# Ledger of designs, part 35: VHH binders against O-glycoside alpha-1,2-mannosyltransferase homolog 6 (omh6)

Target 1, 298 residues: O-glycoside alpha-1,2-mannosyltransferase homolog 6 (omh6), of Schizosaccharomyces pombe (q9p4x2)
Amino acid sequence: MYFLILFSSNAELGEVLRTMRSVEDRFNKRFHYPWTFYGMDEFTEYFMSTTSTIASGHCEYGTKGITYTNHLQFILTISYLVHWDLSQVKPLVENNRLYQQRADALAQENLSYVYSPLFHSFQDWVVRSLLYHPQLEYDYVWRIEPGLKLVCEEKKDIFSTFKDSDIVFTNHVCERKHSGIYAMEEAIEEYKILNTQGDFSNIWVYSNNYTYCKYWPFNEILSLKQIRHNQTYTNLINYLLGSGGTYYHRWTESDILSAAFGVLRARANHMESVGFFLNDDVHYCPETIPYTGRCACL
Below, E stands for the ipSAE of ESMFold2; O stands for the ipSAE of OpenDDE; V2 stands for 0.75 times the mean of E and O plus 0.25 times the DockQ between their complexes.

## First folded at step 17 (VHH; framework vhh_enristomig)

Design v5 (from t5 with M34I E61D; at its last look DockQ between E and O 0.40; V2 from the best seeds 0.00; counts 0 for: pae O 4.9 > 2, unsure alone 64.1 < 65)
Fold by ESMFold2, look of step 17:
Structure v5 (fold): chain B 298 residues (1-298), chain A 122 residues (1-122)
Amino acid sequence: as target 1 above (298 residues)
Amino acid sequence: EVQLLESGGGEVQPGGSLRLSCAASGFTFSSYAISWYRQAPGKQREWVSTITSGGSTYYADSVKGRFTISRDNAKNTLYLQMSSLRAEDTAVYYCTKDFKWRSHDWPKYDYWGQGTLVTVKP
């Protein structure tokens, strides 16, 4: 089973609908894969009714808590139980001198969001909770943000095309290593003393002494089967999360996941056959390949 | 260009009240969580309060029950109603567009404005 994940708020329903229509028109009308939505606030009845009408597959909605919709929605389904909010993590950052001292040091390294409980809680929630959530019983998820538009007809089943992949990426992000990234590398060195499984010599997509590259998470497919049932992955993730580095070192979910996939020697493949635009920020039109659908990249 | 301009600071006696405002422009205000932070002289910047796009509110324990965050999406304005002010609340207060999972919303580093000074007399 496959899910399309879309992070959104009720205020951006129009952008969500445009993205869904594009994905439905170019791909999902033929496959009827379900959609799952996540947000910080409860989704309105209007959001759920409108998105479910456009979707060709089942829709699930995760938010702050259990939400029973009106009588019609209750008869058909209940709202999804996935939680993301600040209540679980704010005690770790409030009145914590070590956190405050680390945040100040990281701010001097010109990093964003070092003081933000929302930032830290989201990064932690994705790695610790979302990708392991018992309600996501699917083999694969396609992580999409509002603003994405497929620009080619995708006649082939994208999930089936990449079925042997642990991650299907569309882009890499390369950044200068900050002190928090060096701390992650040290934590992984300590971890390998306890463990022999994995490849600890190349944990990043690419790196040198001062630069590292990681997977860009805003349009990617992840194998939940690999994430959930690979003990080497789970052990490393638990070790990294147990260090508190999402809070003390400003680790992002892509930092943690990319390093873990590197240690696993995960099968990573580029989504080269699939054309997409993301607003005006990213434009990808595939080079000619035999099974690429009709593209409107110009 | 994203702008968040703080105002409403001033001097008050202990136990007094102030209402801070934050005027926002250059982004879709209603779709973002917005947060207040503060920094006392010689101290670390600390989180004070967050309000989500849907209106859920969160507070640091040091201000819970005394401060109320609110937003007026029609006016693109964030507010912080402060009551029962204490000397420890003396700081420059900053508002900021908070994190959201969006590819274009990831700045390389944060820019902080001038803030608005709140002084509670000792």
Scores: ipSAE 0.697, ipTM 0.882, lowest interface PAE 1.2, mean pLDDT 80
Fold by OpenDDE, look of step 17:
Structure v5 (fold): chain B 298 residues (1-298), chain A 122 residues (1-122)
Amino acid sequence: as target 1 above (298 residues)
Amino acid sequence: EVQLLESGGGEVQPGGSLRLSCAASGFTFSSYAISWYRQAPGKQREWVSTITSGGSTYYADSVKGRFTISRDNAKNTLYLQMSSLRAEDTAVYYCTKDFKWRSHDWPKYDYWGQGTLVTVKP
């Protein structure tokens, strides 16, 4: 089973609707795949009723289940829900010096959201949700950012195409490395020492010494079934999450999940046929416009 | 243009209370998480509290149980109710627009007001 997912809030309803209209018109009206809306807050009845009117398939609305007041409580709650062993994990709130030091360092590298505990918690929440949340037990997920628009009509079943080729990820973004990534590499090296079994070589896909390739989190397809069922992968991810790297080193969900390229030797697709527009800085128009579909590249 | 204007700062005695306000403009206030930060003299700026667009609240351990963050979307205003104030709470308090449920809202993160000074005298 396949589904479209938006990590969103009630306040983003306008953008969500615009995105849904675009995705339905360009793609989903042909296939009627279900929509899953997931957020840290409960969705309003108005949100649910309105989004349901646009969707050609079933709409599901996920919740975190409980509330929390700080990052530590969040981590504990999530750990509890997924039965994570916290015996080797120090409370994140006890290492404020490391947090500040790393945040300052990353700020100098012009990284955004380095001082936002909420953002860090969100990254952790996204990863854990994708891996463990029962409402997301699907074969493939298409993560779409609120506000994103598809620019070309896609008549082919993208999910089926991915499934038929055993594709696990999209990997069309290459970013400059930052010091947080080096910290992840160090964590992985430590993990290798602790876990002598498994091939953890070449976890990162680098284009050169300065950049690495990962998901487009605003428009990505992910094989949840494959990553959830790989013990080597999930153990590594749990270790990384347990280290608090999302908090201290600002690892994003894309950073962490991209480890699958190495660990799983995962096949990837660039999803080139699915052009998109998010904003003036974040957009992609296919170089070859399909003759079979409508295209409106900006 | 994004604008944030903090107010409500002043001098208080230990154990006292103070309510800060942050008036926001130039963006859809209700769509964003908003945060309070503070910077004490000679110290680095530190996170104090965040309220999401959905109303979820987060607090630093140092202020948990004493501070309450809230928002009025109709007035585009963020609040910080401070109680049981301590000398170590002395700082310039800033409000900032935080992230949305969006992974690429990077260019719009670093908006800060002028700050408002809170002084707790022993």
Scores: ipSAE 0.021, ipTM 0.428, lowest interface PAE 4.9, mean pLDDT 79
ESMFold2 (binder alone), look of step 17: mean pLDDT 78; pTM 0.788

Design v6 (from t5 with S31N; at its last look DockQ between E and O 0.44; V2 from the best seeds 0.00; counts 0 for: pae O 4.8 > 2)
Fold by OpenDDE, look of step 17:
Structure v6 (fold): chain B 298 residues (1-298), chain A 122 residues (1-122)
Amino acid sequence: as target 1 above (298 residues)
Amino acid sequence: EVQLLESGGGEVQPGGSLRLSCAASGFTFSNYAMSWYRQAPGKQREWVSTITSGGSTYYAESVKGRFTISRDNAKNTLYLQMSSLRAEDTAVYYCTKDFKWRSHDWPKYDYWGQGTLVTVKP
């Protein structure tokens, strides 16, 4: 029903192990939820054997299954696997001008990896995997970034808490949108024109000039069951992916999936009880240290 | 400090071959995807090829079947084997550190070497 997932590679084994030890000690030793490791490359026997010794639950290892030689092949393959109609989709490689133009514009906005086709493919791959990959057929997923450490002990079943409250996403308040997000808004408007019978009036949720978004992909819980089984949502996501926004406008999985706040009118939680440390720039310590558990904030 | 040093560029005739190298330091090389870019005179920088930390490779359509990207993690070195070179391959070739699997580990700026010049002419 529930699982912990790391999108990772063999090269990140050290960080993965440190993360697993932290998560097991702080949380999973009580519940023994399974771990799923998923990546664009197959995992080595050493990776699998080593991670299995750390996990208190079952370990599964996802695989891409094929090697891609370029972004177009990747998109075509993924489209094939999910039975995506490509009849109206132009190959992304045919619009190099738009790619360069948008990359340059976003570079001026101080966005990272704007010139990385691999990064764009990764974003697309993550979204498609979450929505369609059979190995991820779970009710809830806790997506954890390699290198992440939990700072406070959590004795409550976080998955159950989310389920009981019908939470779909962990969320964060996004204070600033990059210009690529405006392109996504435009794409959504186009979609509305094409789908006149759908209610898409509230896809984005705004409050006090802030946008609610799925901002923390490095430590997030998602209701996969809900997002996978909502046709309105999946159709919209497919359209957005098909537009090549991840490629041209640097849409992240967080950006795209955040449409659920409007389309699904999804309930969200900040998951504030689970403090974490990634580095000096990316960390969160609960304002109130839980008295029921160990807590070591840096 | 991240450092990237490209080498192997030079002048070659059409149909010829060159092998470029990029020596990397200042980071755990094996943990990162690496990429080649090129910039021709009067043109914008364009992506050429990427190799992941796991060894998966990606190529621009313009170089597919002619170029091969590879890496030696023990030597912290990225390679680009170029064959069947064309005049349109003339450019300064740059090596860059690409993203990791970690979504949060995005540098605030891109790291580039100084580049190595490849000139394809009769």
Scores: ipSAE 0.021, ipTM 0.449, lowest interface PAE 4.8, mean pLDDT 79
Fold by ESMFold2, look of step 17:
Structure v6 (fold): chain B 298 residues (1-298), chain A 122 residues (1-122)
Amino acid sequence: as target 1 above (298 residues)
Amino acid sequence: EVQLLESGGGEVQPGGSLRLSCAASGFTFSNYAMSWYRQAPGKQREWVSTITSGGSTYYAESVKGRFTISRDNAKNTLYLQMSSLRAEDTAVYYCTKDFKWRSHDWPKYDYWGQGTLVTVKP
């Protein structure tokens, strides 16, 4: 089973509709894959009615909290649901001298959102939801952000084309290592001492003493089967989440996932056949020219 | 391009009230969560309150029940209504544009404006 997932808010509806229209027109109206939407506020009826009208597949809408359908599912989901909610995380950041001192230090290292409980809790929640969220218990997911526009006709099933991949990425991002990234590398070295499964020489897509490269967050296809069912994978990610590094070290979900994919020697493939704009800027066009019969890149 | 202008600070007696405002420009205000922070001289900057784009509110324990965060998306303005003020509330208060679900919109670092000083006198 395959999913299209979008993290959004009601305020972003216009951009969401444009993104959905392009994905539906260029790809999904032939395949009818379902959409799952997540946001920090309850989606309005207007949001749900307009997005469901555009979608050619079933739509699911998730927010913070627990969604139940019956007593049996309630029992199962209570044990494994991940709540995205500042109320569950505030005790970790309030009156916590270490957290505040780390945020001050990280602010001096050219990092954004270092003081934001909202940012930290979101990074933590996204990774936990990929592992445990009952609405995402499927083989593969395509993570799409608002602002994406597909510019090529995709007659082939993108999920089928990349069915043997653990991650299908559009790009990678190289950044300067901050003190939190060195802390992640140290944590992984400690994990390695007690857990020899994995290739710990290959944490990042690329790195040196000062720079590391990781997969671009969002607009990627992930194998949820691999993330949830490979014990080495699950153990490492849960170890990193349990350290509190999303709060104390400003780790992003892409930091955590990219490191895990590196350790597991994930089968990573570039989404080379799929062209797209992001916010009306050309990001990638596979035809090597601005326009062909399949793509409209200009 | 992002501009955040805090105002409404001043001197007030213990138990008094103040209303802080933050005029925002240079971004689509309604798309973002907005937060208040404060910093007293010689102390660490601390989170005070957050309001999501959809209006859900969160408060630090030290201000819960006394402060109310709100927003007016039509005026691109964030507010903090402070009541039952105490000496420990004395600080420079800052508003911030908080997180949104688009990685391409992340700034390199957080920008802090001038802030607005709140002084609670004995």
Scores: ipSAE 0.618, ipTM 0.849, lowest interface PAE 1.7, mean pLDDT 78
ESMFold2 (binder alone), look of step 17: mean pLDDT 80; pTM 0.803

## First folded at step 18 (VHH; framework vhh_enristomig)

Design w1 (from v2 with S53T; at its last read DockQ between E and O 0.65; V2 from the best seeds 0.74)
Fold by ESMFold2, fold request of step 20:
Structure w1 (fold): chain B 298 residues (1-298), chain A 122 residues (1-122)
Amino acid sequence: as target 1 above (298 residues)
Amino acid sequence: EVQLLESGGGEVQPGGSLRLSCAASGFTFSSYAMSWYRQAPGKQREWVSTITTGGSTYYAESVKGRFTISRDNAKNTLYLQMSSLRAEDTAVYYCTRDFKWRSHDWPKYDYWGQGTLVTVKP
């Protein structure tokens, strides 16, 4: 049971259509997996009509609603919006001296979006709410960002190859650790004193004293079964979200998910047969011996 | 490359009105949420308002009911209509291209132009 997800807005329709056409042509016309869309605003009728016309599977467009989720059983029950909405996070950033002071400090570390409630709320929403959305009924999601093009023919159902994976990735992103990342590492050191389940020896895909590497969500397959039902994952996520680090330390959803998958000892597989093009700096073409010409890598 | 130019600031009496503008270039304006921030002397930078690509608006409680954010995608321009101005609204106001839902093409640091000064007389 499998489905595809795009994050988009109505203004991105052109990029969404380019991505959908490549995925449908290279893969999904044979398998008819559904498409699911979530955005900042309600989708227009034009967006829904055009995307549903080119999809070979059912299209779902994210709906507003509230789902109560007990991620923080030790602290409190937190109500979540199942659709993104900036209003829920306003009390966390308004008139909050600690938030403002941390943002100023992070800005001195040349780090973008440190003052943005929209940025912080998106990162929090993905981890806290979106991946638990009731309309995501399948065990896996394939996250693909608008503008990405698949460049290789995929005649087999690649989901069958990955049925035992927790994450299937194409790229890691490596960044300099900012003070917020050191704060996350400190928080996890405190967490593991009383929470011994999991492997805390290497929480990043790769790291040294000054650099860390994590999963990059623009093109990846995630196991919702692990995210929703693995207690080791859920306990750490609740601890990290409960600390407020998405706001006070500018943690991204990639930071949080990657650390949690590290502690979980996630079964990670490289999506090496699936070529893609996003832009001049981010692309991949399989080079195989023997290569048979299945790819059109520009 | 990306350029944001604020204008429309000035001195006003309490209860007065001003309309700020932000002329944008170097990016696809209609595909980004846009935000206003302000910073008074000796105070921290403060979020004021956000408008999404679809026109949904959000305001800090301190300005709700007095300020109106709007955008004109055809002219690549962001606006902030300020009314019932108070002394505490005195600040330099900045516009910002806000976060687009994607995990790539993030700037290495935020761009802050010179801003436009709003002074509300005591």
Scores: ipSAE 0.750, ipTM 0.911, lowest interface PAE 0.9, mean pLDDT 81
Fold by OpenDDE, fold request of step 20:
Formats: C-alpha cells, sequence, structure tokens
Structure w1 (fold): chain B 298 residues (1-298), chain A 122 residues (1-122)
C-alpha cells in the first residue's frame, strides 16, 4: 500500500488545499491513495472537512501530541507516540550544559532553530515515525510539503514506476557543513567500527570538506517497507538518533535519512517525470516545450 | 522584513508578576508558532516557551506553572505572563518565530528582536 503524507498546521490550510488539489487533479484522482496529515495541534473540523472533500481517497489525521518540560519528558512523550514502550527509553539529552554550549556554537555558524527543543524533537519524531509509527505501515510514502504543486498530468502510477527504489528524490540541497554535520560524520565513523555493513566512503549525495548535499524532502518518495524491515537501516538510524545528535548537533531528519541512504547505497531514483512548482526558484518541468499539453509549466 | 519588538521588561521583586509583549511584523504572524527565549548575563540562551498556531503551549520545566504564553493574532502580538518570579528568571527575554514543518520555509538564521530585560531582585 501507498500513501501521501503531509506535515502541516491548521494555519496552513490554504497551502495544503492548493497542494492537494494539484496532486489530486494531476495524479491521485486516478489512484485514490490515502492522505495522512500530521501536526502539532489537533486538526480543526474545518481542516478535516475541506481536505477530505478534495481527497479522492481516505484522509487520516494524526497529531504530535507532546508536552515539553525537559529533555527527558520530551523524549518520553515522543517515544510514547512512536514506540509505545517507554520501559527501555533513555534520555537522549542528559547534559543540558553541553547542549546549550553546542547550541550557541551552532548559532554562531548561522544555523537556525538551534535552541528550539521542538525543532529537535520534530526531527527525531519524523524519523522515528517513518520507521516505527503504526499508522504508517505502508510500502511507500510520498512526502509532500504544503505549497508544492504538480504541474503535469501523471497518468502512470508514480509509486509503481519506482517500486524498486529506496528513495525517489526531486532535488538535492547543498549546504555548508556545520559543526553538527562533522559530528555526524564522526559518529558514522565510530559506527563503522561496530558495524561492517555499509559504504562509509561517502555518506552524502555529494560532499567535500566544506559542503554536503542531501536529499531535499519537500517532494520525495520513501520505501518504508525497505527502511523499516532492513536491519541495517534501522540500526544505523537508531544509532544516530540514540546519540542525541538531533539535539546536540541539530541534525535534521533529512540529514539522518540522507546519511543512512548513503551508507546503505540506497537505490535512489530521480523523479524525473514529475513536474512541479514550489516557488520561483524551485520548480521543474520535464518538457522543454509542453506542446503535448501534458504540462502547464510557467 | 521580519521584525520583532519585545517590551514589558523591568525590575520586579521576587514573587512578583510581569507581562511581556512581542510585536511582530513583516510576516504572517498567525501562520507561525512563536517562542520565548531568555539569556541571563554570562549564560547561554535558553528556551522558555512556545505557542503553536493552534494555541498549544509548551514550557521549560523551570517556568512551568509560573509562566503563561499566549498570542493575539489580530494584533500580531505574543505575550508572556510571568508570575512567581525568581532571581533566576533575571534575563533578557527574546521572542522569535519557531519552525514550520516545511523545510523550504526554514530561514538560514533565527530572527530575534532586541529583547527586553527582566530583573528580579529585592
Amino acid sequence: as target 1 above (298 residues)
Amino acid sequence: EVQLLESGGGEVQPGGSLRLSCAASGFTFSSYAMSWYRQAPGKQREWVSTITTGGSTYYAESVKGRFTISRDNAKNTLYLQMSSLRAEDTAVYYCTRDFKWRSHDWPKYDYWGQGTLVTVKP
């Protein structure tokens, strides 16, 4: 089974509806794959009613219902949402002083949200949810960010087209390596000592001493079946998550997953047939001259 | 241009109360979770509280039960009601936008106001 997932808030309903409309009109009306929405707040009746009206398939609404008091409480709450068994959960952030020091250091590197425990928990939660959330027991997930619009008619089943892929990506994003990324590379080197499986020569899509490129998750398909049931994936990801790197080093879910895909030599395919518009700077049209009428590109 | 202006800081005795305000402009206020941070002299900046777009609230353990975060979207204003203030609450308080669950909307750096000083002393 396949599904579409969107992380959003009630306040983003307009963008969500436009995104859904484009996906439905150009693709999903033919296949009726379900939508899953996740947010920090309970979705309003209006949000649910309007999105359900647009969707040709079933809509499911989940909430990251956590409260934060301290890092331990935060982690436990997240674990409750994903793992359900808290008996073996250890705090990921045990040294608040170190956390704050690293946060300041990262801030000096012009990195956003370094002080935000909700940001860190979100990154952790997304990864764990993709791996373990019982409501996401699907073979493939198409992650779509609000604001994305499909611009081409997609008559073929995109999921079927990429059935042998671990990840189907739209774009890479390249960024300067911050100290947290160097820490991740070091962590993975340490992991290599413990684990013989994997390719540790280049964990990123591309990297040099100063820059690394990763998969940009605004439009991507992930093989949850493969990721969830491949112990090599889960071991590495759990190792990274267990280190508390999302907090201590401001790792994002895209950092973690990209690294995992790199180490495991993931079967990565480009979503080359799917035209999209995110913004004036990020858009793609698969046809130079859309004379066929398949695409409505700018 | 994103602008955040904190106000309401001042000197207060232990056990006292103070209400901070953050006037926001240059972005769609209602579309963002908003947060309070504070930084004491010589100390690291720390998270205090966050309110989501839907009104869910989160607090640091150190302020839980004493501080209340709220927002008025019509006024583009974030508030922090502080009660039972302690000496350790002395800090410059900052407001900022929190993250959206859309990676393409993440700024390269956080937007901070000038902050407002809260001093708790007898």
Scores: ipSAE 0.859, ipTM 0.952, lowest interface PAE 0.6, mean pLDDT 88
ESMFold2, look of step 18: ipSAE 0.596; ipTM 0.845
ESMFold2 (binder alone), look of step 18: mean pLDDT 81; pTM 0.813
OpenDDE, look of step 18: ipSAE 0.622; ipTM 0.865
ESMFold2, fold request of step 20: ipSAE 0.621, 0.729; ipTM 0.859, 0.894
ESMFold2 (binder alone), fold request of step 20: mean pLDDT 81, 80, 81; pTM 0.814, 0.808, 0.815
OpenDDE, fold request of step 20: ipSAE 0.831, 0.845; ipTM 0.952, 0.951
ESMFold2, last read: ipSAE 0.717, 0.713, 0.674; ipTM 0.899, 0.897, 0.883
ESMFold2 (binder alone), last read: mean pLDDT 81, 80, 81; pTM 0.814, 0.813, 0.815
OpenDDE, last read: ipSAE 0.833, 0.774, 0.828; ipTM 0.953, 0.937, 0.949

Design w2 (from v2 with W106M; at its last look DockQ between E and O 0.57; V2 from the best seeds 0.63)
Fold by ESMFold2, look of step 18:
Structure w2 (fold): chain B 298 residues (1-298), chain A 122 residues (1-122)
Amino acid sequence: as target 1 above (298 residues)
Amino acid sequence: EVQLLESGGGEVQPGGSLRLSCAASGFTFSSYAMSWYRQAPGKQREWVSTITSGGSTYYAESVKGRFTISRDNAKNTLYLQMSSLRAEDTAVYYCTRDFKWRSHDMPKYDYWGQGTLVTVKP
């Protein structure tokens, strides 16, 4: 089964509704796939009733306060909630001189959120908990951020078209490697000493000495079934998370997942046929003549 | 343009109280988590407190029970009520717009105010 996942806060309800309306109008009214929402706080009744009115399928909302023990344990005994909660991670970052020294160094490299326990814990939670979350029962997830608008009709069932893929991506971003990225590359070099599975020669979509390119998750389809049942993925992810790099090196979830997909040569397909706008920042128009696909993309 | 302006600092006796304010503009204040940090001379910047867009609050252990973070979304203002102040609370306090999860909207740098000095006399 398939569902749509959306990260949001109650304050963003208007943007969420506009995104949902476009996805429902262009695609989901024909397929009725369920929506699952996660955010930093419990959703209000108004948020839930309003979004469920727009949805053509069932809606699920992340539950604050549920605690579970992930099989990934670090120096401290930390249990992550199925709903994000900063309280569980703050002992890792406060009064930790190494963390603060690394943050100071990373700040000199023009990186945002290097001092933010909130940012680090959310990146860690996505990789460690969300993609393995027991409430996400489906084989595939289409990850969508508020602000995304589908601009072309999608009459075909996109999930069926890419059923055999491990990832279906829309875009990549290329950035200057910061010291944390070199640290990730070193961690992966150490990992490969004992692990013969995978292609460790090119871990990024593209890279050179100072630049790397990675997938963006704002409009992507992931095979949760493959990710959850592929022990090679799990072992590599556990190794990277066990190093503490989300905290000490400001790794993002997209850094970690993109490197893992690259090492494992995951079956990837570009979502070339899906037209979308993301606010004023990203515009993709797949057709040379937009009206052919009934696109509002010119 | 994102702007953050801290105010409310000053000198206070041990055990005293101060209320810091941070006026925010140039972004949708209610959508972002907001945080306070502090930095004493010659020391590293340290996290003090965070409030999420939905009002959940988190505190460093050194200030828990003494400081209260709050926000007024109608006024685009973040507050830090400090009580039972100690000499070790002396620092420049900074307001920052904390993270809003959006993979496509990652700024190249953090947005900080200029800071407001809090001095607790020995």
Scores: ipSAE 0.676, ipTM 0.872, lowest interface PAE 1.3, mean pLDDT 79
Fold by OpenDDE, look of step 18:
Structure w2 (fold): chain B 298 residues (1-298), chain A 122 residues (1-122)
Amino acid sequence: as target 1 above (298 residues)
Amino acid sequence: EVQLLESGGGEVQPGGSLRLSCAASGFTFSSYAMSWYRQAPGKQREWVSTITSGGSTYYAESVKGRFTISRDNAKNTLYLQMSSLRAEDTAVYYCTRDFKWRSHDMPKYDYWGQGTLVTVKP
């Protein structure tokens, strides 16, 4: 089973509708994959009615439904909801002073949202949900964010293509490491010491001359079946999250997921056949394939 | 350019009330969560409260039940109603544009106002 997942708020309905229209017209009208919506707020009837009208498949609406007063409470709540193993959560997560100190340090590196509970919570929730949330028990998921525009006609089933090629992740962007990523590397090294039985020979996947490759979370296709059923992978992710995760190091879901990509020894796809636009800085027009008239990038 | 301007700070007695405002410009206010932070003298900046674009509210444990965050999208204004003020609430209060519920909207830096001073003393 395959599905499209969109994280949004009611306030973003306009963008959601435009994105859905694009995805439907370019791709999903031929396949009718279901849409799943998640958000911090309960979706309004208007949101649900309008989105359901555009969708060619079934629409499901989930809510985070979580309130928190601090980062620890949020983590515990999420862990409870998704049945996450908290055995590896370090006491460091309970230290608000240290959190603030780390945030200050990261802020000096021109990293955004280092102080944001919403940011950290979102990243943490996404990772945990993808791995363990019962409602996301699918083979593949395509995470789509509001603002996405497909620019190519997709007549082939993208999900099937990924499956046939045994692709687990989309690898879209490589970037420079920040101090948080270095902290992740340290955490991984520590984990290796603690877990000598695992195969960690190729945890990081590098491309070209870049120091770190980020797997695209905002236009991302993941093989949930493969990642969920790999115990080595999930144990590593659990350790990383328990080491402070997004809260102390400003790790994104992409960062955390990518850290263990090598453990799976799986193939990645750069979405070479899928043209898309998110904003002026985030877009891709396929150039490696012959022009057939199916894309309109300009 | 994103601009945030806090106001409403001042001196109040313990148990008193104060309402802070933050005027926002330079971005689509209604699309973003907004947050209040504060920094007391000699202390680190701490999160106080957040209101999402959908109106969900979150509070630090230290202010829960006493502070109320709200927003007026038509006025591009964020509010913090403070009640039952305590000496430990003394700080410069800052308004910030918070995370949009999308991963790709990640500017290189956070946006802050200049802050407004709240002093709670007898």
Scores: ipSAE 0.629, ipTM 0.859, lowest interface PAE 0.8, mean pLDDT 80
ESMFold2 (binder alone), look of step 18: mean pLDDT 80; pTM 0.811

